# Ledger of designs, part 3: VH-VL binders against Phosphoglycolate phosphatase

Target 1, 238 residues: Phosphoglycolate phosphatase, of Staphylothermus marinus (a3dnn7)
Amino acid sequence: MIRLAAFDIDGTLTINRSSTVLCLEAIDALRKLEKNGVIVVLVSSNALPVVVGLKKYIGLSGPAIGETGALIYYGEEEIVATTKYSAKQAYLDVLEKYNEYVYGSWQNMFRLHDYALKIRKQYLSKDNEIYSLIKEYVENKYPYIKVGYSGYAIHLTPKDTGKGKALKQIMEKHGIRREETMGVGDSIMDWEFIKETKIKVAVANADPELRRKADIVTTKPSGYGVVEIVEKILDKPP

## First folded at step 16 (VH-VL; from c1 with light chain P28D E30Y)

Design e8
Fold by OpenDDE, look of step 18:
Structure e8 (fold): chain C 238 residues (1-238), chain A 119 residues (1-119), chain B 107 residues (1-107)
Amino acid sequence: as target 1 above (238 residues)
Amino acid sequence: QVQLVESGGGLVQPGGSLRLSCAASGFTFSDYYMNWVRQAPGKGLEWVSEISFSGSFTYYADSVKGRFTISRDNSKNTLYLQMNSLRAEDTAVYYCAREYWNSYAFDYWGQGTLVTVSS
Amino acid sequence: DIELTQPPSVSVAPGQTARISCSGDALDKYYAYWYQQKPGQAPVLVIYEDSERPSGIPERFSGSNSGNTATLTISGTQAEDEADYYCQSADDSGTYVFGGGTKLTVL
């Protein structure tokens, strides 16, 4: 029996991977999970206020993970940091050196640990090269920072934290066993927390690598895939 | 105020087809799951079909599966039920019903439209 | 498929408390919902999620669920409360099921 289900937001709960528009059916599905006693966890690299705000207004009461695992919101004004480090200085250095190619996310004003960079439009065709360049620079200069790229943003994150660590802490806090969990995502970056769950799910339009690693690949994309898998786990066993 | 108004009911022969409509007003139609529930004369309530916000997902009772099709036009605030291969046992008042927010309740019902299947 | 069982009829004197039961295994897992239906009218939701009362429903209506049995309670029953009452729940596939209905007579 599934007692906890973790979901990525961008590309997973949205109508597709190129839109930030929520799939309303997916939101409904999450609410149904919660109504059936499943702890629903939203997992995101976004700033925590963005994740918590979303969670609140869509009617979910479960924990939220922000800043790529660096922060956990447990509700009732309880926030836990999973790291003591910040990538702020690294972020500032990157801006100074590579501002031709990247700019800071507006969300950085509300970030404490994980910082996000966006690639300028004229260089999007070279996003992988730019990512590699920044990754090399940052990881050489700051050994305690790891650099990831979700396709949406470049993230500078302390190495001692991540989506997986945050999810595990939530599981422990609630007394949930790994065997009682499901993880759903669309990006290979989501594997970090999905791999910590028993039922590993990739939506249909997920990164090929994630689809290969997942136990289940939905037939429908993004939020519609979420609906599909939620219905499946709520269905009566044959 | 929330209002649901069914139409399209009538007399039809066994094997025939009929299309019901439900006009919704007083709320954002696309924000709610919609359902059809029927009631045979002198009998109880029976859930028939459900449709999701955008219509991407549809569900049917076993008794009507393969014969009935639920659909919606959110631009017209209208719910539909296409009924094919009608049987005598499909005779009933058909209600459109709105799903209550974050529940499995039907919080608003239309007054229903009567469908009579008889030779 | 799940089944919900209701008594076919319940009688109560005015001012007394009426109790209508709804039994089914699914009620251990899912909420119960209750509807009032008067002759020639559409059903009206009177209780949702076992014990929640929609706006506009008199306080004399209440609901509870224990084990596999949900109960609709009408305290201080009025003549206007005479109607058919249906319980409803969900099955494991997320679809809906109704009880057979109970005719409440106010003597």
Scores: ipSAE 0.005, ipTM 0.499, lowest interface PAE 11.1, mean pLDDT 93
Fold by ESMFold2, look of step 18:
Structure e8 (fold): chain C 238 residues (1-238), chain A 119 residues (1-119), chain B 107 residues (1-107)
Amino acid sequence: as target 1 above (238 residues)
Amino acid sequence: QVQLVESGGGLVQPGGSLRLSCAASGFTFSDYYMNWVRQAPGKGLEWVSEISFSGSFTYYADSVKGRFTISRDNSKNTLYLQMNSLRAEDTAVYYCAREYWNSYAFDYWGQGTLVTVSS
Amino acid sequence: DIELTQPPSVSVAPGQTARISCSGDALDKYYAYWYQQKPGQAPVLVIYEDSERPSGIPERFSGSNSGNTATLTISGTQAEDEADYYCQSADDSGTYVFGGGTKLTVL
């Protein structure tokens, strides 16, 4: 029996991996999980208000993970930080030094710990080179900060947190064993939280490495894959 | 500075019991899964047990299951291993190890405490 | 079902490259982790998640995982690198396994 299901947002609940448009069928599937007593957790690198806003308007009562795991929302008076560090100083430093290549995400004004950089459109063909340059600079100067990139944004995140740590804390607080969980995503960067779950799901258009590591690869992409796996879980609960 | 210090090792008869302790400092102890790993004289490393953040979940190697009990006291920053029904093959240096949050790495180790089981 | 196989020993001349293998079917799904242990000392993490170096580990240490074999590579090997090296992995059940260890001799 699945008691908790964790979902990435971008590329997983959207219509595809290149759009932020939600797949409405996937949203309906999440509501069905909610009605069947499954704790649904949205897991994201987005600022916490973005994740919490989505979960509330979808009608989900479970916790939300924002800022790449640095913040957990349990309720109006219970927002928990999973780190004592912030990447803000490193982020401002990178903006000053590498302004030609990157600019700050609009969400950063709502962030506390994890900060995102966008590669300017004219440099996207060099994105891995720019990422490597920033990673080397930041990790040498700020040893407590890690730098990640999945093709959407470059994230500067404290090393003492992550999506997996946050999900494990939620599971412990709710008394939910790993055997009672499912994780769903589209990027190898989602492995961080998916590896902590029993049923590991990649959507059809996920990164090849995530598809190799998953227990189940859906036949449909992104949000349509979410519909597929939710129907499977609700039709034949483990 | 992260520090892990084991204690409680010694000489014990087969069938006896020992309790190991690991004092932690230099980090927020309750934020980490903790582990025991042992090494018999002249042999390799063997994982023994793991405990979750609050102690709600515990895991054991088959070789010690039912005989050893891992626990923690987060108010004292201390990890414990209660070892019952000890056997000669439990003779080893026992290490306290910290688990890194977002992977399965043991990033900090204590210096170990020796447990000898012999008549 | 995770089992990790390492060669018992590897010898290398100073300044040359040492390669230590770790084989197991599950390494397609699970990451490899590497530890250095000198006599009478606790292990030290040198590579995690196949290829990542912790802070303070020299750049001459690198790691890879291809197929079901992980490899620890030490380029420009120095006398201080002489030690036992263990690979480690984990499975879905929360069980951790170590390879049998490889003694690296620098001569």
Scores: ipSAE 0.085, ipTM 0.683, lowest interface PAE 7.4, mean pLDDT 91

## First folded at step 18 (VH-VL; from e8 with light chain S93E)

Design f5
Fold by ESMFold2, fold request of step 19:
Structure f5 (fold): chain C 238 residues (1-238), chain A 119 residues (1-119), chain B 107 residues (1-107)
Amino acid sequence: as target 1 above (238 residues)
Amino acid sequence: QVQLVESGGGLVQPGGSLRLSCAASGFTFSDYYMNWVRQAPGKGLEWVSEISFSGSFTYYADSVKGRFTISRDNSKNTLYLQMNSLRAEDTAVYYCAREYWNSYAFDYWGQGTLVTVSS
Amino acid sequence: DIELTQPPSVSVAPGQTARISCSGDALDKYYAYWYQQKPGQAPVLVIYEDSERPSGIPERFSGSNSGNTATLTISGTQAEDEADYYCQSADDEGTYVFGGGTKLTVL
C-alpha cells in the first residue's frame, strides 16, 4: 500500500510542460489522495513559499520540498534547511559573466540556498550548450555547488543536498518505507527523488531519459497523467 | 577533512561473532546514509550493508542477510556491523563508506579493518 | 540483483588514453559510479552518476554510459593512474553491486 506520494509541480501538475496553469483534475486527484490518508509531498525547485502556498491552498497536510531540496517545510514552526551552503555568490558570478544568455528568476528574491537562471528566449535553441558552459564554469570554480537543468531553468544548488536527500529525510521522519512510496515527475532532474521511491512514474510528455528509467509511463501528459496514476493506485485496495 | 576509522577486526572461528565499529568525524554524521563494503584478500569489492540517517531502515547483500546487522549511534558518530555465524567466505577487509548526497556513490572510505575467519 | 562485468585488465602506454568498460542491464536505468584503488589503499571515487567528476579528481578522468555499458576514460594516462578500477551501480531493490574490477597497467 502506498502511504506517501511525491509529485513534482512544473510540467507534472500543470496542463503541460510549457505552462504554469495547474491541471484542476490533477489537483482534485491530490485531494483524493489526502482524503485517503496518503501523505502527499510536493517536490520542487521553486522557492519554498511558492510550494508551501500551493500545498496549503490545495489542502495537503504533508511536508513540502522547495529550493531543489535545500528546504523542507514540516509546519509553521518546523522549516528545515538541509544544506550549510548557498549558491548566491555563484549565481551572481554567472549573471555577470553570462549576461548575454541568462537572467535571474524572479523567485530568487525569496530563496536562501538554490538559485535559478532563465535562458533568454532568443537562445533557447542552444539551451543545452549554454547549460554545459555554465555547469563547467560553476562546478570548476565553486566546488560546493552543482548545476542542473530541468528544461525550465538552470539551477545552482549546494552539493550537500538535493531532492533525493530531502525526500529520504521525510520518509525517515514519517517511518515510511521505500516499498510504500510513489514518485511522479516530468524531468530528468526529478530522478533524484523518484529513484528513492518504489513506484517510479514519468508522465507521458516527460524527458525521454526519465521515461526510460521509470517503472510506469502514463498514457496522458502532465497533470492528466497524474490523474491517471492516482486513479490506478486508489482503485486497487490492498 | 572527513575521517572514517574502522576498528574491531581480528581472528575469529567459523560460526563465531565479531562487532565492527567505524568512528566518523569532520562531517554531520546523522545527515548521511552509511555503508559497509568488504574486500577479500586479492579479490574485488563487495557491498555489504547500508543504513539510513537514524538507523530506521537497513539494507543487506544477500550473502549476509540474517547473519549481519548494521546499526549506528548518532550521539557517538559511530557506525557498527554485528557479524554473526561467520564463515570462511567472510574473511575480508571491511570498509566503512559514506554515501554521497543525493546519489548512490560512496565518496569517502575508511582504511578498513581485517576480519579473518579460520579454524 | 544486478551483475556488472569488467575486463580483468587493460594496458596503456603513458600519455595514451585508457578506456575501461562496465556492462550490465541495470546501467540502462541506474547510473554508473567508478572507484580507483591503489595497492594497499582504500578506494577513491573518481566518477559518479555516469560522467560527474568529484572535486579534486583530475580532468583527465571522464565517464559515459551508453545503453547498458559504462566507460571510464583516462586521457593522457600517467604512471600514478596505475590501479584497480571498479564500477558500481544499484538495482530497483535498493541494493548495490560492484563490478569485478579492472587492473590498469601503465607500461
Scores: ipSAE 0.411, ipTM 0.796, lowest interface PAE 4.4, mean pLDDT 92
Fold by ESMFold2, fold request of step 19:
Structure f5 (fold): chain C 238 residues (1-238), chain A 119 residues (1-119), chain B 107 residues (1-107)
Amino acid sequence: as target 1 above (238 residues)
Amino acid sequence: QVQLVESGGGLVQPGGSLRLSCAASGFTFSDYYMNWVRQAPGKGLEWVSEISFSGSFTYYADSVKGRFTISRDNSKNTLYLQMNSLRAEDTAVYYCAREYWNSYAFDYWGQGTLVTVSS
Amino acid sequence: DIELTQPPSVSVAPGQTARISCSGDALDKYYAYWYQQKPGQAPVLVIYEDSERPSGIPERFSGSNSGNTATLTISGTQAEDEADYYCQSADDEGTYVFGGGTKLTVL
């Protein structure tokens, strides 16, 4: 029934939403999906080498989505950009103007289109205020750029791409219908790709708005929620 | 500049057929889902059909399913609607609309082409 | 049951605030999208994803969604805002639905 399962990484495959430590049980669950012929797609705002490295070393054969949808890895000789624009100019501008509040993600030196800003620790209690300031500034001055925030980093991304567009492109290339898909995430930023899937899953500790929109909210958080839903899917025959 | 130009409308008798075209320019046509939306004279908007990036997936409103066929030719940047077994209730202005890829918005519309089905 | 209900008409004086509602169960899960259509013209997207304004749309246009009711708000309404307004949404079955439309009259 399910032929493709798309997963966010940070906050979904990790042990919680504040750590980059992978939930090993979740990784085992992804390998079970792979072994059962399900195409597993990692969908992330991370730089493409981070996502591709992870998928390869887990042993997943499916495509990988990086840079918030701007890049799709299909294989060693097939990396596809879904936009011709870059947020680099806007990113450098924000770094200069808002240096007091933010600094650049280490991954930015490996990015082409989507760029990430980290809120300095002393301002994390005001993170939504800082996000709103940067969103208003960037989207007014650079109307081709959108600004998102999932609680991990502020992302500047070209408007002509996103996680949803990238996932739809993968689905079309592989001939996979919406009815055959599941999407799992923890952030409202994941709705872009989750809305394109049949089975819409939010982990227990996901953003309230994502939980409201999901078909299934797991009982366990983050990676432990991934184990829960994978077991349910694999125990449910067609 | 994004442009969508519909053509192929006209007067046709009930039971007849008509093929609509929509020429697209100013954007990468193959990167977008495309839609047809119609509007009967003096009435509201009605979604008719949607087609995926390559044409692999199509959807139809119940009112036209089995009679209308949406298609696209990405090498010609053109969207089509083949309309068969036309009825008086199909009389409308037919709009070509571009679907915003990360949202369900129709962000650009053509000016429409009028189809009149009458004896 | 994916149906969107709009009032048939709304009248406002110039400079006042117009509010056009759109109600339907789909709006609890899916966003509202709003289109302006002037006589003899194609629709124009004015609000997407409940509250986002496309480039080129005047800032007097805004939107909100509370539960199953979305609202298009036009502050400082001008004579040129006189038009038909349609809301639109989607469902899980790949269907897009428009409301019946609201004629905004600027007296």
Scores: ipSAE 0.491, ipTM 0.821, lowest interface PAE 3.7, mean pLDDT 92
Fold by OpenDDE, fold request of step 19:
Structure f5 (fold): chain C 238 residues (1-238), chain A 119 residues (1-119), chain B 107 residues (1-107)
Amino acid sequence: as target 1 above (238 residues)
Amino acid sequence: QVQLVESGGGLVQPGGSLRLSCAASGFTFSDYYMNWVRQAPGKGLEWVSEISFSGSFTYYADSVKGRFTISRDNSKNTLYLQMNSLRAEDTAVYYCAREYWNSYAFDYWGQGTLVTVSS
Amino acid sequence: DIELTQPPSVSVAPGQTARISCSGDALDKYYAYWYQQKPGQAPVLVIYEDSERPSGIPERFSGSNSGNTATLTISGTQAEDEADYYCQSADDEGTYVFGGGTKLTVL
């Protein structure tokens, strides 16, 4: 039934939402999906090289989405941009005005469309306020840019793209129907691509809003939740 | 050189239990799916069970579901098969077999260990 | 459950071509795998993914899959090729099935 499964990375394939350490069981689960003919798609706001590198070394052959949907990797000679715009100037403006509170992600050196900002450690307790401040500034000055906050980084993304758009393009390219898809995530920002799938899954420790929206909420958190849902899809009890 | 060595076979009464082991060497054990395949005397091959890299996924033939449990200890490079509620029809040589990478082929087999279920 | 059907026996003279068939619905979707087993020995993979030969397997061994039938072909059959041959495949459930086996006799 399921021919394509899309997964967020941070907080979803990791051992928990505060760690970048991969859940090895989750990786095993993804590999099993591929072995069973399911196209596995990694979806991330990270720079494309980070996503592709991860995909490669964990042994997945499917497409990868980076920069919050702005870029799709199909292969060494097939990278597709889903937007013609860049948030680079907006990013630079934010740095100029709000560098007291935020700094640029190192990945921005490798980013083309979506740019990420990190909140400085001493201001993490005020992350929502800082996000709101930056959001207001950017979206007023740059009408074609949307600002999101994943809990990990503030992202400036062109409005004409997103994780959902990217996933749809992948589905179309592979002739996959919506009814044949599953999406798994932990953040409300993942809803953008998850809502485009038939089986909408939130891991146990996902944002409350995502859990409310999802069709299925796993009992296990993060990567362990991924294992749970994969086993369910493959008709194997956890 | 890849080596698989089964052990633990023997004579057991119906309803009894037995645990088989398969010691692996010559390759990165955790990078491969592992399987148990059995062969009754004078009969054909029958797939019994499969386990994924980390053990997150286990699969069983219908004939052994609920009775057999496959497991692995990657730190010891060992595959196990716990067999409970054994039946006469479970009598067979049990092989551990490595699954070829990204394939359903069993590319390496052990020598097998004989399990005899008889009163 | 998937099922694979093989002829119980095939006989060939030395130098002739032996063909062993394996039929089942799973073969429409999944690859066939072939194993050779000699008496008192463990099976040996001779063909994987319908037609691929593992290293060390003689070139006289070949495989094909058409429709729901896979075929193991041994050209120029040798006396040492006398053995039982089993086909194997898989399904969406993550389970595997072997054929009933074919005894190849070299006359």
Scores: ipSAE 0.023, ipTM 0.525, lowest interface PAE 6.6, mean pLDDT 93
Fold by OpenDDE, look of step 18:
Structure f5 (fold): chain C 238 residues (1-238), chain A 119 residues (1-119), chain B 107 residues (1-107)
Amino acid sequence: as target 1 above (238 residues)
Amino acid sequence: QVQLVESGGGLVQPGGSLRLSCAASGFTFSDYYMNWVRQAPGKGLEWVSEISFSGSFTYYADSVKGRFTISRDNSKNTLYLQMNSLRAEDTAVYYCAREYWNSYAFDYWGQGTLVTVSS
Amino acid sequence: DIELTQPPSVSVAPGQTARISCSGDALDKYYAYWYQQKPGQAPVLVIYEDSERPSGIPERFSGSNSGNTATLTISGTQAEDEADYYCQSADDEGTYVFGGGTKLTVL
């Protein structure tokens, strides 16, 4: 029986991977999971206030992971940091050196550990090259920072944390075994938490690598895929 | 600097018991999954057991399940392996290994402690 | 349980490229990890998650995973690279498995 289900937000709970508009059907599906006793965890690289705000207003009561795992919100007034480090200095250095290509996310004003960079519009066609450049620079200069690219933003994250670590902590806190979990995502970057779950799910329009690694690939994309997998899980006898 | 130091190995008779310890330093011990991996003389590596951050979850290889118990004391930065009902095939160097943050990799290993089970 | 198969030995001349394979049906889904072990020493992680290199590991070490086979590649092999190499993976139940190991000889 599934007791915990973790979901990425961007590209997973949205109508598609190019939109930030929520799939309302997916939200309803998540609420159904909670009604059935499943702990629903939102997982995101976004600033924690963004994730917690979303969680609150869509009516979910489960934990939330923000800043690429660096912060966990357990509800009420409980926030836990999973790292002692901050990528702030690295972020400032990148801005100083590569401001031609990137700019800081507005969310950085509300970030503590993980910092996000956006690629300027005129350079989006070279996003991978820019990412590689920044990755090389940061990881060479800051051994305690890892650099990832979600397709939405370049993230500078302390190495001693991640979505997987955060999810494991949540699981342990709630007494949930790995065998009792499901993870759903759209990006290969989601694999870091999805791989910690028993039922590994990729939505139809997920990265090819994630689809290959997943146990289940939905037939419908993004939020509609979430609806599909939730229905499947709820239809199974305990 | 991350350091893992195993102790408690030695000679024991079949059916006997032994308790291994692994002293950890140079990192926040409670933030990591810890593992035991063993290697019989002249043989390959074999995973033995894993324990979660606080010790709430433990996992065992089938070969040691029911006989070995992994535990940890985070206040002492120490990992333990209680080995009961020891068999000749349990003879090996036993390594404690730290699990990498977001992976199933063992990024740091101790130098190991030798356990010899023989009559 | 997953099973991983490695060749028992691989030989390479200095400066040449060594390739060590690790095969298993689960490797299309799970990451491979690689360890180097020299005689009388503990294993050292050289590759994680198929192709990621830990800090301190020479750039000549690389990893890939295609289909059901992971490959450790050592370009420009050095004498000091002579060692046993083990692949490793993990399944959904939290069980870890190692390959049988490959002895790399630098001729």
Scores: ipSAE 0.445, ipTM 0.811, lowest interface PAE 1.7, mean pLDDT 94

